VHH binders against q9p7q7r1507to1629. Designs and how they scored, part 24

Target 1, 123 residues: q9p7q7r1507to1629
Amino acid sequence: SVLLAEDNIINIKVISRYLERIGVKFKVTMDGLQCVEEWKREKPNFYSLILMDLQMPVMDGYQACNEIRKYELENDYPKVPIVALSANALPHVVLSCKDSGFDSYLAKPITLQHLSLIISGIL
Key: E = the ipSAE of ESMFold2; O = the ipSAE of OpenDDE; V2 = 0.75 times the mean of E and O plus 0.25 times the DockQ between their complexes.

## First folded at step 25 (VHH; framework vhh_8ghr_2)

Design L4 (at its last look DockQ between E and O 0.46; V2 from the best seeds 0.00; counts 0 for: pae E 7.5 > 2)
Fold by ESMFold2, look of step 25:
Structure L4 (fold): chain B 123 residues (1-123), chain A 122 residues (1-122)
Amino acid sequence: as target 1 above (123 residues)
Amino acid sequence: EVQLVESGGGLVQPGGSLRLSCAASGFTFKSSYIIGWVRRAPGKGEELVARIDPKSGYTRYAESVKGRFTISADISKNTAYLQMNSLRVEDTAVYYCARESIYDFKEGFDYWGQGTLVTVSS
């Protein structure tokens, strides 16, 4: 199952359509805190992939990723694939994602092709 | 041929300072590459100490060296620097300059220098 963290309703609709067309189960959360708490609520490996927007209210994507990585280390959990959803692909943004513990990134607007490739490579 | 040549290592007392240089050839700092300093202490794994995107000025440091080390780059000289202040015995290591591409997280560093030894001892 895929966990989507995205606060923009339009982006949620688009990405949800893509996930449905790919045929994977997914859950949507609206901020980084909801994302971290939902991920913690389930057993390890329940979510095979987290798609996480970088800019969200309450807790941004960088903080949420850091929290998940800390929790994994503290509990000796396997590292869940986390892919950043970025509004831009400026080098310093991409580097910040790498340093925060993300595994990859997707630049917005997200395409079905790129999302499919990420999911097929993981699942 | 891409080359990275480190210099500036040596023996220094605790609390002292050293400045490492990494002269790059075969590519330019104007391109989309990151320069990193990686150290390897005897019997220990590799630690990424600092990295810089010379084009944008973005820098990042390992927690173990924050406030003591400063990475910088001079695009006109195609050279990166690591200023190491307040050195401690645990900073003793071989320091490598390395290059990486920003956009492929899996590739990591693709070119490495030969390393320069830094020894911090009384």
Scores: ipSAE 0.014, ipTM 0.313, lowest interface PAE 7.5, mean pLDDT 85
Fold by OpenDDE, look of step 25:
Structure L4 (fold): chain B 123 residues (1-123), chain A 122 residues (1-122)
Amino acid sequence: as target 1 above (123 residues)
Amino acid sequence: EVQLVESGGGLVQPGGSLRLSCAASGFTFKSSYIIGWVRRAPGKGEELVARIDPKSGYTRYAESVKGRFTISADISKNTAYLQMNSLRVEDTAVYYCARESIYDFKEGFDYWGQGTLVTVSS
């Protein structure tokens, strides 16, 4: 299953359509806090991938990723792959994602091809 | 074979300066790699000091060294540098040069140098 954290309704619709087309189960959360809470609610390895927008209300993607990584360490959980959804591929964004513990990133706009490639390599 | 070789470490008084070098081989700075300096002080864990994308020139610094240290890279020499000014006693550490991929986060730093000792003491 894939966990999607995205606050933009249009992006949710687009990414959901792609995920459905790829044939993977997924759940949508609207901010980083919801994402973290949903991930914590399920058993380890329930989610095989988290797609996380960097810019969200309440809690952004950087904070959410960091929280997940901390929780994993504290509870001896296996690492869940987390892919940042970024508006751009600037070096400072890439480095920030690395610092926050992301495994990869996708630059927006998200395409089916790129998403399929990420999912096929992770799932 | 990928190799990173640090040099330039030594003993310096507080307020002094040192310039570390990291000679890289087995890969090119023109590719998608970030070069970082990581230090390990006695009895302490690793601290990422600075990072540079040699290709773009983009740099990042730890807050503890910001304004005092400067990381740079010479693509023609495939060498990265760390200019350390206004050195403090707490900067004493073994300084390692390390490589990481810009777009593949899975491995983090995949190659490290042997390290060079920097001692700041009066």
Scores: ipSAE 0.196, ipTM 0.579, lowest interface PAE 1.9, mean pLDDT 93
ESMFold2 (binder alone), look of step 25: mean pLDDT 83; pTM 0.842

Design L5 (at its last look DockQ between E and O 0.02; V2 from the best seeds 0.00; counts 0 for: pae E 11.2 > 2, grease 27.9 > 24.2, SAP .689 > .668, placed apart)
Fold by ESMFold2, look of step 25:
Structure L5 (fold): chain B 123 residues (1-123), chain A 122 residues (1-122)
Amino acid sequence: as target 1 above (123 residues)
Amino acid sequence: EVQLVESGGGLVQPGGSLRLSCAASGFTFKSSYVIGWVRRAPGKGEELVARIDPKSGYTRYADSVKGRFTISADISKNTAYLQMNSLRVEDTAVYYCARESIYDFKGYFDYWGQGTLVTVSS
C-alpha cells in the first residue's frame, strides 16, 4: 500500500489515476501532519512507500519526513521508503530532501513511467 | 584529475578560531557538486561537519558545530572554507574536504583531500 501526501487536487487526481493503472492500493492525505498521523496509525510496513509533496499546508514535506524518521529511530522501526515530489530539480531542493531523510526525488510533472519505476524499486 | 587540497590546520587553545581552506582542481564549483567537510577524531569514525552547494549557497551543519562553524565557498577561486570559532577540545580531528554529486542520493563523497590536522588543547 502507498501513502500519497499531496494538497493540490489536480495532482492528486493525476497521481491517483496512475496508481490505479499500476494496480496498487493507496490512501491520500492532504498535508504533512495528516500524512505522519496516518502512517503512525497503521502497523509498521503497512505502507510500503510514501509519495510526499514538499510544499503542503500545516506541515511541509521536509518536516513530515523528518518526523517520520525521528519516530522510526525512537521506536526502532524499519525505514519506510519516502519519495519527494517537487516542482523543480534545483540543487538546494535536492540537498534539503537528502538531509531530511528522503530516499529519492521526483520532479513534476510526474509520469506513469517514472512512478512505475519507483514502485518496482528501480531509481 | 580531480584534486582537493586542504590547508589551515594547526594547534589552537580552547575558545580559539581557525579557518580551513579547500582548493579544488579538475572540476569547477559552477557545476552541480557539493563540498563537504568531514572530520575523523582519533579512534572514531567519520562525522560530516558541514556541506555547501556553492552554486545555490545551500548549507547544512552537524548539530555539534551549529552556530560555531561556518562553511562558505568562493566560486571565482574554486575554494571552500570552514571558519571554526569557539573551538573545543572535542573538535580535535583530522578535517577532510570532500566532493559529492547532489543528483545521486545513494552517492558518497567520491573525492577526498589529504586532510589537515586541527588540535585543540591547552
Scores: ipSAE 0.000, ipTM 0.186, lowest interface PAE 11.2, mean pLDDT 83
Fold by OpenDDE, look of step 25:
Structure L5 (fold): chain B 123 residues (1-123), chain A 122 residues (1-122)
Amino acid sequence: as target 1 above (123 residues)
Amino acid sequence: EVQLVESGGGLVQPGGSLRLSCAASGFTFKSSYVIGWVRRAPGKGEELVARIDPKSGYTRYADSVKGRFTISADISKNTAYLQMNSLRVEDTAVYYCARESIYDFKGYFDYWGQGTLVTVSS
């Protein structure tokens, strides 16, 4: 299953459509806090991938990713792949993602091809 | 430190079987990493033979080995395997175990074993 954290309704619709076409189950959360809580609620390995927008209300993607990584370490959880959904691919954003514990990043706009490539490599 | 150590290679006749092992350390198969077997035949480039996500059990194979090779992983032993059946002369190669990582839509192998030689000859 894939966990999507995205607050933009249009992006949610687009990404959801792509995920459906790829044939993976997924759940949507609309901010970083919801994403973290949802991930914690499920058993380890329930989610095979988290797609996380960097800019969200309440809790942004950087914070959410960091929280997940901390929780994994504290509870001896397997590491879940987390892909940042980024507005751009600027070097400082890439570095920030790496520092926050992201495994990869996907520059917007999101395409089916790129999403499929990531999912096919992770799942 | 991440390490991958292959074993099980050797000389076998065409039609024979071998089972390769890849003992991994420095990271857990419970992580998101993918394990692959890559072979290098004499005078040829590298070929990804098979890959497995140990956590999910999902596998992929090169067309050249489909139906003959089986990749598997034992999470409890942190070891991956390659069961090679119906071996052919063209399967002769050094077989490497490698850890695959993905970043920025690019898959790459960031750690490799030293390789084990498989020779198929009559």
Scores: ipSAE 0.017, ipTM 0.241, lowest interface PAE 6.5, mean pLDDT 90
ESMFold2 (binder alone), look of step 25: mean pLDDT 83; pTM 0.844

## First folded at step 26 (VHH; framework vhh_8ghr_2)

Design M1 (at its last look DockQ between E and O 0.68; V2 from the best seeds 0.00; counts 0 for: pae E 16.3 > 2)
Fold by OpenDDE, look of step 26:
Structure M1 (fold): chain B 123 residues (1-123), chain A 122 residues (1-122)
Amino acid sequence: as target 1 above (123 residues)
Amino acid sequence: EVQLVESGGGLVQPGGSLRLSCAASGFTFKSSYVIGWVRRAPGKGEELVARINPKSGYTRYADSVKGRFTISADISKNTAYLQMNSLRVEDTAVYYCARESIYDFKEGFDYWGQGTLVTVSS
């Protein structure tokens, strides 16, 4: 199962359509806090991938990723792959994602081809 | 002083069961530590058998023991256990209880017990 964290309704619709076409089960959360709470609610390895927008209200993607990594370490959980969704691919953004614990980076706009490649490499 | 003391080892026939105990002192299972059972068979290297985070209850097992062994922890007794069922001759080894920090697990286990011998033989 895939966990999507995205606050933009249009992006949610687009990504959801892509995930449906790929044939993966997924759940949508609207901010980083909801994403973290949803992930914590399920057993380890329930979610095999998290797609996380960097810019969200309440809690952004950087904070959410850091919280997940901290929780994994403190509870001896297996590491879940987390892919950052970003509006640009600037070097400093990529570095910030890496420092926050992201496993990969996907620049917007999100395409079915790019999403399929990411998912096929992880799932 | 940190100490780990294993018990429960012995001689058992193939298909039998044993329950090992690891009594920990000098630290609490409520702390940021993971407890592991590591075995060393004669002439072989060390093998991590099972691991548990007492706080979260999350467990991991080697493929060789999955479905047969169960690791658990009692925080109130500061003791970890290894229930070994359907024992095989290849399970014969000295079994050690060991501690690792959840923040420094890459460096391995920092404290070990003296070990308890498990012999599986017909």
Scores: ipSAE 0.000, ipTM 0.257, lowest interface PAE 11.3, mean pLDDT 91
Fold by ESMFold2, look of step 26:
Structure M1 (fold): chain B 123 residues (1-123), chain A 122 residues (1-122)
Amino acid sequence: as target 1 above (123 residues)
Amino acid sequence: EVQLVESGGGLVQPGGSLRLSCAASGFTFKSSYVIGWVRRAPGKGEELVARINPKSGYTRYADSVKGRFTISADISKNTAYLQMNSLRVEDTAVYYCARESIYDFKEGFDYWGQGTLVTVSS
């Protein structure tokens, strides 16, 4: 199953439609805190991928990723693949994603082609 | 001081069972530490047999023992156990209980017990 963290309703609809067309099960959360709490609520490896927007209210994607990685360390959990959803691929954004523990990124606007490739390579 | 004390080793026939215990002192299983069982046979290197995070209950096993050995922990007794079933001659080794801090992310155990000998033979 895929966990999507995205606060923009239009993006949620688009990405959800893509995930449906790809045929994967997913759940949507609308901020970083909801994402972290939902991921913690399930057993390790229940979610095989997290798609996480970098800019979200309450807790941004950088903070959420860092919290997940800290929790994994504290509990000796395997690392879940986390892919950043980014408005751009500027070098400082890519570096910040690496420092926060993201595995990869997708630049917006997200296409079915790119999303399908990421999911195929992970799932 | 941190101490790990193993017990439960001995001589068993192939196909038999043993349960090893590792009593810990100087730290608590409620903390973020991993407890592992490592074995060393004469003339062979170390093999990590099983590990558990007692706080989360998450376990991992070497392929050589998967399905036969079970690691567990009793937080209230601050003790870890290794249930060894369907023992084989190749399981003969000194079994060490060891602790690893996961905060440092360095691979390796920081405290070791004295070991308990398990001999599997007819």
Scores: ipSAE 0.000, ipTM 0.148, lowest interface PAE 16.3, mean pLDDT 84
ESMFold2 (binder alone), look of step 26: mean pLDDT 84; pTM 0.848

Design M2 (at its last look DockQ between E and O 0.75; V2 from the best seeds 0.00; counts 0 for: pae E 5.7 > 2)
Fold by OpenDDE, look of step 26:
Parts: C-alpha cells; sequence; structure tokens
Structure M2 (fold): chain B 123 residues (1-123), chain A 122 residues (1-122)
C-alpha cells in the first residue's frame, strides 16, 4: 500500500488517478502530521511507499520525514521508502530532502510515467 | 580522473585553530556535486562533519561542530575549506574530503581524498 501526503486537492485527484491506473492500494492524508500518525497506526511494512509533498500545512514534508525516520530508529522498524513530491528540483531543495531522510524525489507536475517508474523500482 | 587532495592537518593544542583545504580536480565545483568533510576518530566510525554545495553555498554541519567549524568553497580555485576553531581533544581524527552527487540519493560519496590527520592534544 502507498501512503500519500498531499494538501492540494487537484494534486490529490491527479496522483490518486495515477495510483489507481497503476493498480496499487493507497490512502491519502492532508498534512505531514496526519501522514505520520497514519503510518504509526499501522504495523511495520503495512505501507511500502510514502509519497510526501514538501509543502503542507500543520507539518511539512521535511518534518514528517524526519519524524518517521526517528520513529523507525527508536522502535527498530524497517525503513519505509519515502519519496518527496517537489515543486522543483533546485539543489537546495534536493539537499534538504536528503538531509531529512528522503529516499528520492519526484518533481511536479507528477506524470504517470514517472510515478510508475518510482513505484516499480521500489515495490 | 577525479581527485581530492586534503592538506592542512597537524598537531594543535585544545582551543586552537586549524584550516583544512581540499583541492579538487577532474571535475568543477560548478557541477552538481557537494563537497563533504568526513572524519574518522580512533576507535570510532565515520562522522560527516560538514557539507557544502559550492554553487549555492548551502551547508550542513554535525551538531558536534556547529558554531566552531565553518565549511566554505572557492569555485575559482576548485577548492573547499574547513575552518576549525575552538578545537577539542575529541576532534582528533583523520579528516577526509569527499564528493557527493546532489541528485543521487543512493550512492553517497563517490570519491574520497587520502585524508589528513588532525591531532588535538596538550
Amino acid sequence: as target 1 above (123 residues)
Amino acid sequence: EVQLVESGGGLVQPGGSLRLSCAASGFTFKSSYVIGWVRRAPGKGEELVARIDPRSGYTRYADSVKGRFTISADISKNTAYLQMNSLRVEDTAVYYCARESIYDFKEGFDYWGQGTLVTVSS
């Protein structure tokens, strides 16, 4: 299953449509805090991939990713792949993602082909 | 051929300062790479001390060196530096300069220098 963290309704619709076409189960959360809480609620390895927007209210993607990584270490959880959904691929943004513990990044606008490649490479 | 050559290591007293240099060749600091300083202390594992994107100036520091060490890069000289102030005995280590692709999340540092020894002792 894929966990999507995205606050933009249009992006949610687009990404959801792509995930459906790919044939993967997924759940949507609207901010980083919800994403972290949802992930914590499920057993380890329940989610095989997290797609996380960087810019979200309440808690952004950087914070959410960091929280997940901390929790994994504290509880000896397996590391879940986390892919940043980024508005751009500027160096400082990419580096910030790496620093926060992301496994990869996907520049917006998200395409079905790119998403498929990410999912096929991780799942 | 990509090469990184460190210099500037040596013996220094606690509270002293030292400036390390990393001369890079085979690639330019204008490319999509960051330069990091990684140290290995006796009996300890590797620790990323500091990292810089020469183009943007974006930096990262280990908590253990924040406020004391400063990483910088001179694009015109294709050289990175590590200014180490207020040195402590626990800073004793071999300091390596290393290169990492900005956009590669998996490979980590792909080229390393031979290292330079920094010894902090009274």
Scores: ipSAE 0.582, ipTM 0.811, lowest interface PAE 0.8, mean pLDDT 95
Fold by ESMFold2, look of step 26:
Structure M2 (fold): chain B 123 residues (1-123), chain A 122 residues (1-122)
Amino acid sequence: as target 1 above (123 residues)
Amino acid sequence: EVQLVESGGGLVQPGGSLRLSCAASGFTFKSSYVIGWVRRAPGKGEELVARIDPRSGYTRYADSVKGRFTISADISKNTAYLQMNSLRVEDTAVYYCARESIYDFKEGFDYWGQGTLVTVSS
């Protein structure tokens, strides 16, 4: 199952439609804190991929990714693939994603073909 | 041949300062690479201390060194620096300069220097 963290309703609708067309099960959370708590709530490996927007209320994507990576290290869990959803691909944004522990990124606007490639390479 | 050569390590008392240098050859700081300083204390593993993209000036620091260490780069000299102030005993480690491609998430640091020892002891 895929965990989507995105606070923009329009983006949620678009990405959800893409995930449905790809044929994967998914759950939506609307901020970084909800994402971290939902991931912790399930057993390790229940979510095979997290799609995480970088800019969200309460807890942003950088913080959420850091929290997940810290939790994995503290509990000797396998690393879940986490893909950043970014408004742009500027070098400082990409480097911040690497520093936070993301495995890859998708620049917005997200297309079905790019999302499909990321998912097929991970799942 | 890509090479990274560190210098500037040594023995210093707590509260002191050191400046590390990393001279790069085989690539230029104008390219899509970043320079990191990674330290390794006995039995503690590796810690990314600081990271700089010389072209944009983007920097990132470990929480343990924020406000005390400053990373910088001189593109014309193809050299990166780590200014270490207010040094503490726990900063004792071998410090490595390392290179990473900005856009390659799969490859971590691909070239490493030989390391320079920093000892903070009274």
Scores: ipSAE 0.039, ipTM 0.429, lowest interface PAE 5.7, mean pLDDT 87
ESMFold2 (binder alone), look of step 26: mean pLDDT 83; pTM 0.838

Design M3 (at its last fold request DockQ between E and O 0.91; V2 from the best seeds 0.00; counts 0 for: pae E 3.9 > 2)
Fold by OpenDDE, fold request of step 27:
Structure M3 (fold): chain B 123 residues (1-123), chain A 122 residues (1-122)
Amino acid sequence: as target 1 above (123 residues)
Amino acid sequence: EVQLVESGGGLVQPGGSLRLSCAASGFTFKSSYVIGWVRRAPGKGEELVARIDPKSGYTRYADSVKGRFTISADISKNTAYLQMNSLRVEDTAVYYCARESIYDFREGFDYWGQGTLVTVSS
């Protein structure tokens, strides 16, 4: 199952459509806090992948990723793959993703091909 | 061949300063690589001390060294530096410079220097 954190309705629709086409189950959260809470609510390994937008209200993707990684360490959880959804691939953004504990990133606009490649490599 | 060569280590008293250098060859600082300083203290694991993207100047520091250490890079010399001020005994370690691809999330640091010893002791 995939957990999507995205606050933009259009992006949610697009990514959801892609996930449906790929044939994976997924749940959508609207900000980083909701994402973290949803992830924590489920048992370890319930989610096989988190797609995390970087810019969200309440809690951004960087913070959310950090929280997840911290929680994993504190609770001896297996590491869940987290992929950043970024508006660009600027070096400082990519590096910030690395620093936050992301496993990879996808630059927007998200394509079905790129998303499929990421998912196929993880699931 | 990619090479990183550290220099500048030595013995200093607490409160002292040192400036480490990392001379890189086999690749250019104008490419998509960052340079990191990683230290290994006796009996401890690796700690990323600081990292810089030479092109953008984007830097990262460990909390333990913020405000005391400054990482920089000279693209024209293909050399990175670590200015270490207000040194503490706990800063004693072998300091390595290492290269990491910005866009590679899996490989981490792919090339390392031989390391230079920094000893802070009264």
Scores: ipSAE 0.720, ipTM 0.861, lowest interface PAE 0.6, mean pLDDT 95
Fold by ESMFold2, fold request of step 27:
Structure M3 (fold): chain B 123 residues (1-123), chain A 122 residues (1-122)
Amino acid sequence: as target 1 above (123 residues)
Amino acid sequence: EVQLVESGGGLVQPGGSLRLSCAASGFTFKSSYVIGWVRRAPGKGEELVARIDPKSGYTRYADSVKGRFTISADISKNTAYLQMNSLRVEDTAVYYCARESIYDFREGFDYWGQGTLVTVSS
């Protein structure tokens, strides 16, 4: 199952439609804190992939990713693939994603082809 | 042929300063690569000390060196620098200059220099 963290309702609808077309089960959360708590709530490996927007209210994607990586290390959990959803691919954004523990990124606007490729390469 | 050549290492007292240089050839600092300084102390693993995107000036530092080390780049000389201030015995290591692709999460550093030894000792 895929966990989507995205606060923009329009982006949620678009990405959800793409995930449906790809044929994967998914759940939506609307900020980084919800994402971290939902991921913790399930058993390890329940979510095979997290798609996480970088800019969200309450807790941004960088913080959320870092919290998940800390929790995995502290509890000896396997590392879940986390892909950043980014408004741009400026060097400092991409480097910040690497430093926060993301496995890859997708620049907006996200296409079905790019999303499908990332999912097939991870799942 | 991509080459990275470090210089500027040596012996220095605790609290002292040292400036390392990394001369690059086979690519330009106007490309989509960053330059990093990685150190290896005897009996320890590698630590990424600092990174710079020479084109934009964006930098990132390890917590262990924040406020003491400064990474910079001179595009016209195709050279990166590491200014090391307030040096401690724990900073003793071989310092390597390395190149990293900004946009490839699969590959870390792809080209490395030969290393330059920095010894901080009374």
Scores: ipSAE 0.178, ipTM 0.557, lowest interface PAE 3.9, mean pLDDT 88
ESMFold2, look of step 26: ipSAE 0.110; ipTM 0.521
ESMFold2 (binder alone), look of step 26: mean pLDDT 82; pTM 0.832
OpenDDE, look of step 26: ipSAE 0.610; ipTM 0.819
ESMFold2, fold request of step 27: ipSAE 0.164, 0.155; ipTM 0.550, 0.542
ESMFold2 (binder alone), fold request of step 27: mean pLDDT 83, 83, 83; pTM 0.842, 0.841, 0.843
OpenDDE, fold request of step 27: ipSAE 0.716, 0.081; ipTM 0.858, 0.524

Design M4 (at its last read DockQ between E and O 0.81; V2 from the best seeds 0.00; counts 0 for: pae E 4.2 > 2)
Fold by OpenDDE, last read:
Structure M4 (fold): chain B 123 residues (1-123), chain A 122 residues (1-122)
Amino acid sequence: as target 1 above (123 residues)
Amino acid sequence: EVQLVESGGGLVQPGGSLRLSCAASGFTFKSSYVIGWVRRAPGKGEELVARIDPKSGYTRYADSVKGRFTISADISKNTAYLQMNSLRVEDTAVYYCARESIYDFQEGFDYWGQGTLVTVSS
């Protein structure tokens, strides 16, 4: 299963359409806090991939990723792949993603091809 | 061939200053790489001290050195620097400069210098 964290309704619709086409189960959360809570609610390895927008209300993607990584370490959980979604690929943004513990980075707009490659490489 | 060569290490008293240099060759600072200073103190693991993207000037510092150390880069010289002020005994370590691809999330630092020893002692 894939966990999507995205607050933009249009982006949610687009990405959801892609995920459906790929044939993977997924759940949508609309901010970083919801994402973290949802991920924690399930057992380890329930989610095989997290797609996380960087800019979200309440808690952004950087914070959410960091929280997940901390929780994994504290509980000896296996690392879940987390892919950052962002409007640009500026060096400081990418570096911030790396520092937060992201495993990869996808610049928007998200394409089916790129998403498929990410999922096929992980799932 | 990619090479990184550190210099500037030495013995200093607490409160003193040193400036380390990292001369890079085999690649240009105009590429998508960052330069990091990583130190290894006796009996301790590696610690990323500071990192810079030479192109953008974006920097990151370990909490332990914030306000005391400054990382910089001269693109024209393909050289990175670490200005170390208000040195403490706990800053004693071998300091390495290393290269990391900005867009590679898996490799980490792919090239390292031989390191330069910094000893802070009264």
Scores: ipSAE 0.722, ipTM 0.863, lowest interface PAE 0.6, mean pLDDT 95
Fold by ESMFold2, fold request of step 27:
Structure M4 (fold): chain B 123 residues (1-123), chain A 122 residues (1-122)
Amino acid sequence: as target 1 above (123 residues)
Amino acid sequence: EVQLVESGGGLVQPGGSLRLSCAASGFTFKSSYVIGWVRRAPGKGEELVARIDPKSGYTRYADSVKGRFTISADISKNTAYLQMNSLRVEDTAVYYCARESIYDFQEGFDYWGQGTLVTVSS
């Protein structure tokens, strides 16, 4: 139900534990390209939320988000909620997320409280 | 009361230039707001032409104006500018200055100016 794109093993472990405690199904990918390919592999609305780190190898989060939004537009797909995972909340970073097509952001370190709120507001 | 006042519109021949100004009051450019220029051509919807975060200098442009328009801001004067070069007939529109919160992904522009008419005609 939730697709996580994160290349940092520590963050993967923490976020995975949170998702398990919340009780949602999820899959982990380790770069933006894997994330885009996994999202395309499933049918529309299979993933109800994408949690996407901004800085990843191969394809960063901005590029991955752009690719998903382009694919949705080209195929008349519903817009999947995509939440950026950011090391900081500097205005420039937040504005870049808006312009790339993200629906919101979470500043690291990610807390169970904030993640739960995002998931409950979407799911 | 938040106000945005545009100026600098007028009649220009194709290929000409104009500079629009947006004087802001009721808030400061030192805050977490972005200033955008939105245009409305006859029979068309709104198009976000450019936006700027005055504090960081972050800018974004519509593809239709890239390389021809430049947005800027002067924090000390609480004023944003749109320099429009190489104007085309298709740029004819009412140009609005508008404010947007940086951290709100859902609300869009909350305050708008009255607009300034730009007519590009030979």
Scores: ipSAE 0.178, ipTM 0.570, lowest interface PAE 4.0, mean pLDDT 89
ESMFold2, look of step 26: ipSAE 0.154; ipTM 0.531
ESMFold2 (binder alone), look of step 26: mean pLDDT 82; pTM 0.832
OpenDDE, look of step 26: ipSAE 0.608; ipTM 0.814
ESMFold2, fold request of step 27: ipSAE 0.167, 0.074; ipTM 0.541, 0.437
ESMFold2 (binder alone), fold request of step 27: mean pLDDT 83, 83, 83; pTM 0.835, 0.840, 0.837
OpenDDE, fold request of step 27: ipSAE 0.720, 0.716, 0.717; ipTM 0.860, 0.861, 0.861
ESMFold2, last read: ipSAE 0.159, 0.122, 0.116; ipTM 0.552, 0.508, 0.527
ESMFold2 (binder alone), last read: mean pLDDT 83, 83, 82; pTM 0.839, 0.839, 0.833
OpenDDE, last read: ipSAE 0.387, 0.709; ipTM 0.709, 0.858

